# VH-VL binders against UPF0215 protein NEQ431: the designs that were tried, part 2

Target 1, 198 residues: UPF0215 protein NEQ431, of Nanoarchaeum equitans (p61151)
Amino acid sequence: MKKFARFIGIDDGYFVRNVHKKTKLIGAITKHTILDGVLSREITIDGDDVSEKIIDMIKNSNHYYQIRGIILYGITFAGFNIADVELIYKNLGLPIIIVMERPPKDIFYKAIEKYKPNGIELIKKAGPIYKTKTPFGYTYYQVYGIDKDTASNIINNLAIVSKIPEPARVAHMIARGVTKGDSSKPRAGGDSNPGPAG
Below, E stands for the ipSAE of ESMFold2; O stands for the ipSAE of OpenDDE; V2 stands for 0.75 times the mean of E and O plus 0.25 times the DockQ between their complexes.

## First folded at step 1 (VH-VL)

Design ax07 (framework fv_axatilimab; at its last look DockQ between E and O 0.05; V2 from the best seeds 0.00; counts 0 for: pae O 12.9 > 2, placed apart)
Fold by ESMFold2, look of step 2:
Structure ax07 (fold): chain C 198 residues (1-198), chain A 123 residues (1-123), chain B 107 residues (1-107)
Amino acid sequence: as target 1 above (198 residues)
Amino acid sequence: EVTLKESGPALVKPTQTLTLTCTFSGFSLSTSGVGVGWIRQPPGKALEWLANIYWDDDKYYNPSLKNRLTISKDTSKNQVVLTMTNMDPVDTATYYCAHRDYGGYSFEAFDIWGQGTMVTVSS
Amino acid sequence: DIQMTQSPSSLSASVGDRVTITCLASQGISSYLAWYQQKPGKAPKLLIYAASTLQSGVPSRFSGSGSGTDYTLTISSLQPEDFATYYCQQLNSYPLTFGGGTKVEIK
């Protein structure tokens, strides 16, 4: 990988179910591991709009033609808003890597089947979950439009302070910071309910 | 150690119903995500998937055998039973049961197989 | 139903040869593909799942690759114990279909 290749990491912000209708979607663009831009949109809690918001956010950025890949922090956003990696790839022509700190349990897949019509089909499009060893432990990932070994190399090149690659890690911090006020602290005196892919 | 073993008749006459039992150990069908499948192989031919049953009693059948198959389980006995009606000489095959873990990743393969049992449909 | 077309149906090879076996799916299977080895009189043995992940205890000379509809099993240096029949299976959707098999024989 070229040392100045740009990646965009994507994560959603804090929300409280039955209080908020929407939350933030944050894109963190890095040049290698150095933050080079931040994009935001709003997405609907338990909605169906995350894929189109990802597409819109990237296509309308000044960085679009320089971005070499998309790193999603999980496949679910704002609860059961599930990324359609096939739709995203068709519209942007960019490889997609979905990163997780742990593999989902069977109960996660059963919840998707029960509460989100056609959600299992969206998850299947992202293919099997692989793992790769990093200095910080095992990172779990899925791929679309890129082979698993190339994705493993990208993860390892970008995972500099945790097993989560820097673009996704920074997107996570920004998303929580702007919606909760502090990227590291629980909300004082209230609920913090990240999506089930947490 | 995970093991599976098929049992049933070695010979079945045409039109009869075949009943096969898979007895297993080292895992339980009460464990979330666990499943057992049946696969057959006619002599000198390719493998053919027949049916799966899972811990939550979800069941899947090969539609090419249209309503001839029934799969059931007895979790307390560590058994899975396959019933196939209206047997024909073309159904002569070795029948295998195999373990599958559906949990965590919906892509798991059949990782542990029984030794298989030959069923001949003749006369 | 997803049809799996496996090629070649048979091949002859010598110890030390590089062997390549191909499976073509009639539609995309998102890397939900397994490879099995079967020796005469024995049950199949899982070699590779998720298209490219080696099952525990499988020698590293076995590798899987591919995506979408096109998948390949490679044996980098054939050993005497590798003469067998190999099957692919898609696990993307029911029915869970197998390829027709590839018999690898000694020259």
Scores: ipSAE 0.106, ipTM 0.709, lowest interface PAE 5.5, mean pLDDT 88
Fold by OpenDDE, look of step 2:
Structure ax07 (fold): chain C 198 residues (1-198), chain A 123 residues (1-123), chain B 107 residues (1-107)
Amino acid sequence: as target 1 above (198 residues)
Amino acid sequence: EVTLKESGPALVKPTQTLTLTCTFSGFSLSTSGVGVGWIRQPPGKALEWLANIYWDDDKYYNPSLKNRLTISKDTSKNQVVLTMTNMDPVDTATYYCAHRDYGGYSFEAFDIWGQGTMVTVSS
Amino acid sequence: DIQMTQSPSSLSASVGDRVTITCLASQGISSYLAWYQQKPGKAPKLLIYAASTLQSGVPSRFSGSGSGTDYTLTISSLQPEDFATYYCQQLNSYPLTFGGGTKVEIK
């Protein structure tokens, strides 16, 4: 892919379990350092609608045909709302790169197994976790619809100010900013968050 | 331009085997994501999916007819062949072949169809 | 198998009318839903895929909506050339299945 191709980064907003029923799903469309668009939907805490919402969000965007790939900030959203990468790919035809700051701990898988009986199967669709060295440290990632080497290049190309690719980073900032009021606040759940995303 | 055309006998006797050929142009079954499907429609009735075949020779059949259906491709000839055994008058229908893009932007819909060929099963 | 219940089976309308056709899936199909138009003696024509995306060349008066199990095809202002039979199809899982069809006739 070209260096300045458009990508959409996706992340979820702040939420407090047992208080909030939904949170924001944010898509940030970027062209390298340029933010071209912001998309938003609401997703259900611990629900099963994140894939549908991602598809709807991107499909109905004026930028849909300009986007060359999807960068998910983790595979879990709004708690245990797990993205079906196969479903998303089949619908949108866009390669998917799942990025994370570190590999999930074993407790993550245990939690998924406990609270989402079919969750492990969804996670398995994302394939193995790879790592690529960026100027800002190792970025861990999974791929669907794209080879790992190309994905590594994309990650490195878009790791502009951190090891998280810019589309995902921006999506995170927006999501946190509009839901929590400050993008610099830690993610919901902190270190206890079972999600693989930073 | 993508085109498909069905060919085969217009009349088949009961218990005989129907062989239909879909000849297409404008695309190749060597291309990843490409598939061809067969759909039939009895006169005045709804559409019924029969089978799909893809670039990697992956095949899918309607389970109600699976034991009677065989789908195959000849990539070099740009042809897909469907055989249906033990034909019955109830199988009288217009048979269509159609292009499908698996995993593409078409969301796997049949975006281009042949004109269809009418097959009558009668003694 | 996923059953697709299409309604109504037929309707009469006039040019300029708003027409709505519904397709109900027996289970969630995650927007893997296509709409086809078929005129007598002709092959089906793809109108909408992914539940709401217009196929290239399809007039904007056609629109699709829905999610989960419920989907709708809408013709905002029926034109003379729109009198035909319409079919929904789920593409979520095998076997692929069609709705029973909706014949749009002239009132």
Scores: ipSAE 0.000, ipTM 0.561, lowest interface PAE 12.9, mean pLDDT 90
Fold by ESMFold2-Fast, scan of step 1:
Structure ax07 (fold): chain C 198 residues (1-198), chain A 123 residues (1-123), chain B 107 residues (1-107)
Amino acid sequence: as target 1 above (198 residues)
Amino acid sequence: EVTLKESGPALVKPTQTLTLTCTFSGFSLSTSGVGVGWIRQPPGKALEWLANIYWDDDKYYNPSLKNRLTISKDTSKNQVVLTMTNMDPVDTATYYCAHRDYGGYSFEAFDIWGQGTMVTVSS
Amino acid sequence: DIQMTQSPSSLSASVGDRVTITCLASQGISSYLAWYQQKPGKAPKLLIYAASTLQSGVPSRFSGSGSGTDYTLTISSLQPEDFATYYCQQLNSYPLTFGGGTKVEIK
C-alpha cells in the first residue's frame, strides 16, 4: 500500500422494520483520514441487494481509479442484507476489511441460520474474525483479498478518534445523519439495542 | 484453567455399546459459544472427528458414524457423554474430548484436549 | 466431505532447519484451518488457528500461511522439542476433517 492511499468506508442508514422498506447505503472516501468524497445508494431492508449496490456505487464513481481498499462497517446491512465479499472482490479488484466494535453474539448467527437462507455461507466467505489493539480498545475484523497483518496496520493507521477506522466511522455518521436527521445518539432514548451491523 | 478428562471402559466386546464420559472444569457448557467435541485416533493412524455438542444443545455427528453415535451433556455435572453402538475391532482407538469456543462463527479450533482414553475392541 | 491432504507424510530434519508442511483442501475453506502438534503417547496440542493466528504460549518460530485451498505450516528453526507429528484440520464445514499427518523425525 501507498502512504496516502484512498479507502472507502461503507455503512447503512437508520431504518425501522415494518415502517421502512429501504434505507441509505453510504460510501465515504478518505485520503488517509481526510474526507474526499461521498457516494450513496439505497438498499432493501432484510433484502439481498447490498453486494450489487456496493459494486454499482464504487464502479460508476469518478473516484474508483484512486480507491485502494474497502472498509465495511460490519458484514450485515439494513438488518440481514449480507455482503458477499467474494462477489465484491471479483467485480472491483479491491481488498475488503470488515470492522466491528465487538464480535457478533452467537444468538445473532442463530437468527441468520433460521431466517436468512445461505446467509451463514456469505459470512463464512469473509473468513475468521481477528482482533487488533488500537489506542481506543480492540477492533474486531475480517479480511478478504488482503492478509490480516496488513489489515491490522491499515486499521491502526486510520483509527484516530475511535477504534473504528475513519472511512467507516464517517460513513456511519453520514448515513445516520441523512436518514434519521441526527448522527448522534438521541439524548432522550436509552433503549436502543446493539445492532448486528457493527 | 480449562481441563478435560475422558473416562470409560478399556475393553469392549464386538457388538456392545461404548459409553464415554468427558468431565471438565474451568468452563461451563451453559456459556454462550462454548462446545465440546469428541475425536478418536486408531493406533498409528490419523485423527478422526466424531461429534460436537454446544451450549444450546446443538449436536453434530460425523455422517460416516451418525447411525451409531449419540452425544449429550449434563451441564450441572460438567459432563459430556458419547455413546457408540455396535462396536467392532476397527473402532479400537484412543478417544479424546476437547474444548471449543464456537466464537460467533469464528470457528476457533479445539484449543484444550483431554489426555485421551484407550478403548480396545476384542473378543 | 472436505478431504485434507498433507505433504509430505514424513520428513527428516536437523536442529536449526527450516521445515515446511503443506495442507491441501479439496474445496475452499476460507482460512478456517488449524494446525496441531502431537508427541508420542500425548494428546494433540493446538499451534495455530484461523490459518495464521498463533495460539497463546506457542513459540514464534511456528507460523501459518495460506488461503483458499492451500495452507502451509512453517517452523523457522527446528528445535529438539519440535520432533513430533503435525496435523491440519479444516473447520469450515461439517464433518470436520483432519489431514493424514506429517511426522517430523530427527536425521
Scores: ipSAE 0.161, ipTM 0.727, lowest interface PAE 4.7, mean pLDDT 88
ESMFold2 (binder alone), look of step 2: mean pLDDT 92; pTM 0.953

Design ax08 (framework fv_axatilimab)
Fold by ESMFold2-Fast, scan of step 1:
Structure ax08 (fold): chain C 198 residues (1-198), chain A 128 residues (1-128), chain B 107 residues (1-107)
Amino acid sequence: as target 1 above (198 residues)
Amino acid sequence: EVTLKESGPALVKPTQTLTLTCTFSGFSLSTSGVGVGWIRQPPGKALEWLANIYWDDDKYYNPSLKNRLTISKDTSKNQVVLTMTNMDPVDTATYYCARTEVYTYSGDYEYTGAFDIWGQGTMVTVSS
Amino acid sequence: DIQMTQSPSSLSASVGDRVTITCLASQGISSYLAWYQQKPGKAPKLLIYAASTLQSGVPSRFSGSGSGTDYTLTISSLQPEDFATYYCQQLNSYPLTFGGGTKVEIK
């Protein structure tokens, strides 16, 4: 029963700063690991609208009442557009798991502190970073509205191809595919936001 | 296409100050998360990181070089300048500039800050 | 500072060989590790970042693995153009530090 619960994974699309003002926000709904629906919105690069767009996307969907939780592929979207997990939780009533391949570096927090005035407050709302061992290595994660041990079980139940749970992995692939024209993994400084071309 | 090119003197006398300029194209230091670093390599030896500067003018220095280093940028000219005081023959090396990014949580921003594009390097010899 | 130790310092290999290079960090670096290839007289070229992610345009014979303090670069079938010096770099904390390099030479 519970193994086949529905989750929505959320990630952002490809963009080039100073070329694009917006990028896609993709929600991939899976029943266990099987894709069951896709939702789409646009968000502002380095903006403040991702939380409202997540809420709007899910709440106005026919899938809303079937979804058991939200899996965010990171807490920042389209650069420094930071998800407010408390606001999302209060509006949707759905627990949130934030997943990361690696914990953030010290320089990440310093950049947020300097560049995004309220960003550190938003990140603090997501709480401490935990890790769970999958067959593919450690997945790092944060939780809001759900126990860390339950979240660990959800991650491991949905990590069947990589250490990133399928709803988030599929959202990433779709978001990249529809914006970049190719769902291949991002490369260090090579194929996303290092600045405008030429 | 992204390119970086180092320029500066080929010969420096002991105790003098070295000034190196990195001129780049295909990206801007006005872009959030983007930075430029300096790395050196003495002949036949390993790479040694010197300094990074980022879009917000945040600066990081190798502490082993004790206040000898200054890094600055001119975003409008697409240039980063490294200054190193009190040069010594041991500072003889090829000096590189390279592009980097700050890591963030995002599908497209999950970069580790690796140096993805490098200049050709400029050889600096410190000799009397 | 995080010390990065590469082994071996040099190795001799033939075309078609499987080559393995190891990088050991003095403390955990959470997979914030890159591998670079440097040919004589040339600037380093990024091969792998985040310990295991292949840079665009890099041949699939290159792979990276590892976690915590222990990392490995593998070349599954060495080609003539792969004779070079390889460097690992930790990107976890400042100051950024490189390994001592591993020179892959013709046997």
Scores: ipSAE 0.013, ipTM 0.510, lowest interface PAE 8.1, mean pLDDT 85

Design ax09 (framework fv_axatilimab)
Fold by ESMFold2-Fast, scan of step 1:
Structure ax09 (fold): chain C 198 residues (1-198), chain A 125 residues (1-125), chain B 107 residues (1-107)
Amino acid sequence: as target 1 above (198 residues)
Amino acid sequence: EVTLKESGPALVKPTQTLTLTCTFSGFSLSTSGVGVGWIRQPPGKALEWLANIYWDDDKYYNPSLKNRLTISKDTSKNQVVLTMTNMDPVDTATYYCAHLGYDYVWGSTEAFDIWGQGTMVTVSS
Amino acid sequence: DIQMTQSPSSLSASVGDRVTITCLASQGISSYLAWYQQKPGKAPKLLIYAASTLQSGVPSRFSGSGSGTDYTLTISSLQPEDFATYYCQQLNSYPLTFGGGTKVEIK
């Protein structure tokens, strides 16, 4: 059973295009679901540096040798800064699971094609999108360096308060908190935890 | 507060060109991820999407009407303009403009969250 | 193009009833679906986006569910102000497409 294995969840912070040049990249290390460490770097909005920053963040950490896998909250960070899962895997030797609340829109892929044509190859490296049923609904995911069934088991073991596994969920919370001062989503889409409805 | 309002002619003759203006406040079309769309509704019929324009001047058209539609923006005036050529009585409808909030990066849901009141356009000889 | 089929096209209900409206997409739309309410002579109002997320200010009696190609809007206990026409819309790919609408009328 892998209940005591350590995973690092990775997500990016709040930013506004045309206002910010960079945002935070947060790594949250958990032992099962218990937070064990937090790592941070800065990444460039719509840049090409997220893969290098993930590698640098993990490889230079005292936690590196205890981490058994990486959970990315999506494949894109700080806009169209796209993770190269093959490069990350080759440099760290750690399996990667990419998790999403829902699959990317077709519109999203059109935007990548327009603004970051070379990014399409990076997205293709992540392979097919799978789904797994958790008590909180379907989690969508991709895998690199690990089989889809093992990844499904890891997701289900770590999805204890939402359909997003704890390392990634905690990374998201911390990233929002340190960059925006709270966890609120921007207007138009509402917040992640809506208040009373009128 | 986000508000939008449509303006244009109430009556158009067949074969003429329709020009509609959407004037808005409470947001800027220079803000990344923001867009404005046009939707129409013939009397007693369903909603039909026409066109979208985004902060970066990216444009999308309903392919059923693409050769007739042009969408443009004037960011400094907070306006979006829709032009439709060769009007036909079947184009009689209420025309709406609406705000789109979408961050392609976050995969956040795009939806027409705030709508103008609509402007009725009748195509008749 | 993705076709959105709503059923029923109309229904009659009484205050307090549970109302369910369905929306079927001709291909998978990955829960990129919105529900709108439209009252006579008024612009549509957003109720739900991302298939199941309630828009701010919308009463909790409204809920959305579904995945893939099959989606539902439920009103758990119909109120007098809920008599309206409801539309679904997919926002997964261009062109954006709406369902044909469901008119909820007083019995």
Scores: ipSAE 0.012, ipTM 0.593, lowest interface PAE 8.5, mean pLDDT 86

Design ax10 (framework fv_axatilimab)
Fold by ESMFold2-Fast, scan of step 1:
Structure ax10 (fold): chain C 198 residues (1-198), chain A 122 residues (1-122), chain B 107 residues (1-107)
Amino acid sequence: as target 1 above (198 residues)
Amino acid sequence: EVTLKESGPALVKPTQTLTLTCTFSGFSLSTSGVGVGWIRQPPGKALEWLANIYWDDDKYYNPSLKNRLTISKDTSKNQVVLTMTNMDPVDTATYYCAHSGDYWGSDAFDIWGQGTMVTVSS
Amino acid sequence: DIQMTQSPSSLSASVGDRVTITCLASQGISSYLAWYQQKPGKAPKLLIYAASTLQSGVPSRFSGSGSGTDYTLTISSLQPEDFATYYCQQLNSYPLTFGGGTKVEIK
C-alpha cells in the first residue's frame, strides 16, 4: 500500500460492567500518521453489535471512499462484543488488520468458552497471530483480506511513537478521553489483549 | 489505596483444616477483571501459587493441592477465604493473599498482604 | 505445568555492579511474565509485568527483556537497597508458576 494511504483505527471506550449498558466505539481516520477524521457510535457491553456498528459508522461516512483499510485494536470490544472480520470485510470491501500488544493468554480462550461460547467461531475467522518487529518492540497482529507481509509493512509504516500503529493508538486515546475523562493512562496495564479491559 | 491483610491461626495440628481470611480495602471484588490470589512460601523456599478467585466467582486451584483447597469470597465483607484440609508439617509456610487487577492482560500480583506464618506441628 | 528455571540461584555483587538474572520457561509464555523483589521478612513487591513493563514507582535501573521461553531481569547499577531475592512468574496458563528465586547478596 501507499505510504500516505488513509486507515481507520477502531477502539472502544471506558465502561464499568453492571453499571453501564453501552460504551463508545471510536474510529480514528489518519492520512499516514496525521489525524484526518473521527467517527463515533455506541456499542453494547458484552453484546453482539460491534460488527454492525463498525460497518454502519464507516459506510455512512463521507470518509468511506478514501479509506484503504481498517485497523482494529484487538478483536473484542466492550468486554466480549466480538468483531466478525468476515462480515465486516464482505460489507465494506476493506482489508482488516487486528493489532495487539501481546498474544492472548491461554486462559483467554477458556474465558471465551465460558462467557461467550458462540464467539469462538468469530475468533477463529481472524486466523493465525503473526508478529512484526517495530522500533518499539513486537506488535502482534492478525489479517483478513490482506497478506501478512503487506500488513507488517503497514504496521511498521504507522508505528511512530509506540508499537501500536497510529490510527489504532489515536482511536484508543480518544475513546478513553471521551468516556473516562482522561486519555493519559494506557488500556488495562498496557494490554491490548481481548477484554473486558475498560 | 489498595491494602490486603491475612488472618488465621499461627499453629495448626497435623490432619486439621486451615482456614485463612484475606481482608482488603481500596478495591471491590465485583469489579470486572479483578481477582485475589493466595501464595505460600515455606521458610527459606520459593513462592508457590495456591488459588485464585475472580470478580465473577471463577476459581482456579493448583492441581497438586486442588483436592485440599477451597477458595470463596464475601463481597459484603471485602473478604476472600482459603480453606486447606489435612494439614501436614510440610505445609508450614508464610501464606500471602494478593490483588490482581488485569485478568485479561498481565494479571500480575501488584499488591500483597504482609503474610501470615502458619506452623504445622503436634 | 510450565516449569520456571531461574539462574543463578544466588550471586554475590557489589554496589554499582550490573546484575543479570535469567528465567527459562519449559514452554512459550508469550511475554506473560512478572518479576518480583522480596526483602527478608517482607512480602514480594512487583517490579516488572508483561516481561518488560516497569511497575509504577520502580526505579529505572530495573529492566526486563526476553520473549518466548527466555527472559532476563537486569539491574544496571546495583544499589544497597537492591540486595534481595528475585522471583520470576509465568501468567500465561494455570497453574501459575514461579521460578526458584535468585538471591542477590553483598560481596
Scores: ipSAE 0.081, ipTM 0.653, lowest interface PAE 5.1, mean pLDDT 88

Design ax11 (framework fv_axatilimab)
Fold by ESMFold2-Fast, scan of step 1:
Structure ax11 (fold): chain C 198 residues (1-198), chain A 123 residues (1-123), chain B 107 residues (1-107)
Amino acid sequence: as target 1 above (198 residues)
Amino acid sequence: EVTLKESGPALVKPTQTLTLTCTFSGFSLSTSGVGVGWIRQPPGKALEWLANIYWDDDKYYNPSLKNRLTISKDTSKNQVVLTMTNMDPVDTATYYCAHRRGYSYGYNAFDIWGQGTMVTVSS
Amino acid sequence: DIQMTQSPSSLSASVGDRVTITCLASQGISSYLAWYQQKPGKAPKLLIYAASTLQSGVPSRFSGSGSGTDYTLTISSLQPEDFATYYCQQLNSYPLTFGGGTKVEIK
């Protein structure tokens, strides 16, 4: 593992169902933990376009050849818009790590079966959920195109202020800031993600 | 502690219907993501999955048994019942019920099994 | 249906031996594979799930590996209590299917 390798963290912006049709998709490129670039696209709420938007965002950027891996903040974006890690991997040639604060509850999988039946196949492509202990608690993760121990080392190397590695944490902050106007945590609550994986 | 125990007849005549009951403790079938499956094993042969039932009453059946199977649950009694029609000597096997967490996500396996109940089909 | 082919059907080994059992799926199963141990007259016991994750309480001499269609169970140093029949199971799609079993017996 090279300490100063570049990674891109990916997360989605704020949205309200039945009000918004689309939200922002943000890619934050870090050299180790230092922000080196930001990419953006729009994705459809509960749509099927996040995989193609991730591919388009990365492959057509001036940063592509510098990036060593992708860190997804969960596998679902803008509701039930689900990343196809196999498609992303085969198009970009970059290993993928999916990170979560908590493992998904089984009700989450049932909701996907109801609203996105083919989405379960996409989630299964991401493989088993592992956990790694950081100074900030356990980070849960999945891997595609990289082994779990190397991914654990990458997570630990990049978890400097929270258990979420910096590329993904920064992507979340930027996505929230540009869509809500403020990335700060309100008193007694806030910054909550919808669903059991957030 | 999660425990399961199978009960039912030890002997069944050809063409009769078999009814097996799985009684469990240490978990609830109203808990999201929890399921119970039935697996059988003929003497000296491999394990064969039969059916699953989940917390939300969703059911899955082995298509090779061609509509002979019915699975149901009584969450208030902590029981799952499997019914198999038109029994044949080839259905002679030990029948197990087992706990499974996780519905369609393939991560979770059958982690706790009952002791099994032997069913012999003979005239 | 996904066919699970398990090999060998049986093997003879001595205490302290390294034992490897193979399971081949007729199509990709995304590492959604479990390994079970069954002793005569007993119910199966879960050893490994998700191809490589050790079930709580299972000795560290057991390990699983593989991806796609090809999976292996390894016992690094066989103990007397490990003589049993081992089964793989795919959990990728319904119907759920098991391998034919591998009997590990004393040499």
Scores: ipSAE 0.006, ipTM 0.469, lowest interface PAE 11.6, mean pLDDT 86

Design ax12 (framework fv_axatilimab)
Fold by ESMFold2-Fast, scan of step 1:
Structure ax12 (fold): chain C 198 residues (1-198), chain A 127 residues (1-127), chain B 107 residues (1-107)
Amino acid sequence: as target 1 above (198 residues)
Amino acid sequence: EVTLKESGPALVKPTQTLTLTCTFSGFSLSTSGVGVGWIRQPPGKALEWLANIYWDDDKYYNPSLKNRLTISKDTSKNQVVLTMTNMDPVDTATYYCARISTYYGSGSYWEDAFDIWGQGTMVTVSS
Amino acid sequence: DIQMTQSPSSLSASVGDRVTITCLASQGISSYLAWYQQKPGKAPKLLIYAASTLQSGVPSRFSGSGSGTDYTLTISSLQPEDFATYYCQQLNSYPLTFGGGTKVEIK
């Protein structure tokens, strides 16, 4: 991996169930830690369209030729809209690193099993959860199409102000800012409602 | 089902060190996202959080007491140990251990909560 | 540290009454808030997490609401077994902090 390689971080915006049908999906492209571009799409709350929207957003971008990897801020978006890392990888040819501040609760996996049965196989495709120590604490991560040790190095090279690598941190900040009017919220997903009601 | 139980001395003298053990069953601290915390309650007073330890050995301490607190786990024994140094009569309280789980990163609705509590063990600090 | 201010400190109510308890955080906690019930001589019991999600096995007369800094626990029709002390807790950041408690007493 080149020292100044470009990565795209991806996160979702604020939403409220029963009020909103869609929220923003933001891709933040960085050259090392410097913001170089922003991409946007809309995704369906508790839908099944995030993988297709990630693919469409990147593939139709003038930035596609320069991107070397994808950093997802979690594997779920807009509630239970789950990224299919295998589908994304096969369509884009880019390695994927999923980053988290903390590992998921067991109750989260039980909710996926109940409301999104196919989601269990999608989550299994992302493989085991690893951790790496940054100057800001442990970052938890999963990998697809890339070795875990290489991913650990990428995370540490991009974790400059927090334990979340800059492409993902910036994507989160932009997504919250454009949907809620305020950024830097500590919330994981932005919705207070329980999962889909069956 | 899931149970936690505190054990340790009922009486501690001022300046001594308190060691409490939480023994649990029905879950494992090898499970991602799971942790155990310690909370105390002086007689007739509110709950006060002391420390948490998680499956990955990540530790958090109440900063007002951090220099006095040490938390550790033995995953194979299903035990979490809390040590508190330089005990004072104001530390007289019922000490609880409880299970806690962390939330996922972006896109998750699930939060931390102390969902199952031990019965508590009363510790009196007097001469 | 996030200070949790709970009000009232105590209240007297009769069976069948609607009871409302409030919890104010000194800064925004993004609905990372839990409510606990504690009966005399017993450990606390989780009632509600994520500000509004009812824990399994908790009666539907209990409900939670709120956002930002302001949160409320409501008991729609108080029952004899509900006379207890209630605590809120923020889980947004460390150190974790509890409210001072609200004692619900029989009138």
Scores: ipSAE 0.015, ipTM 0.494, lowest interface PAE 6.9, mean pLDDT 85

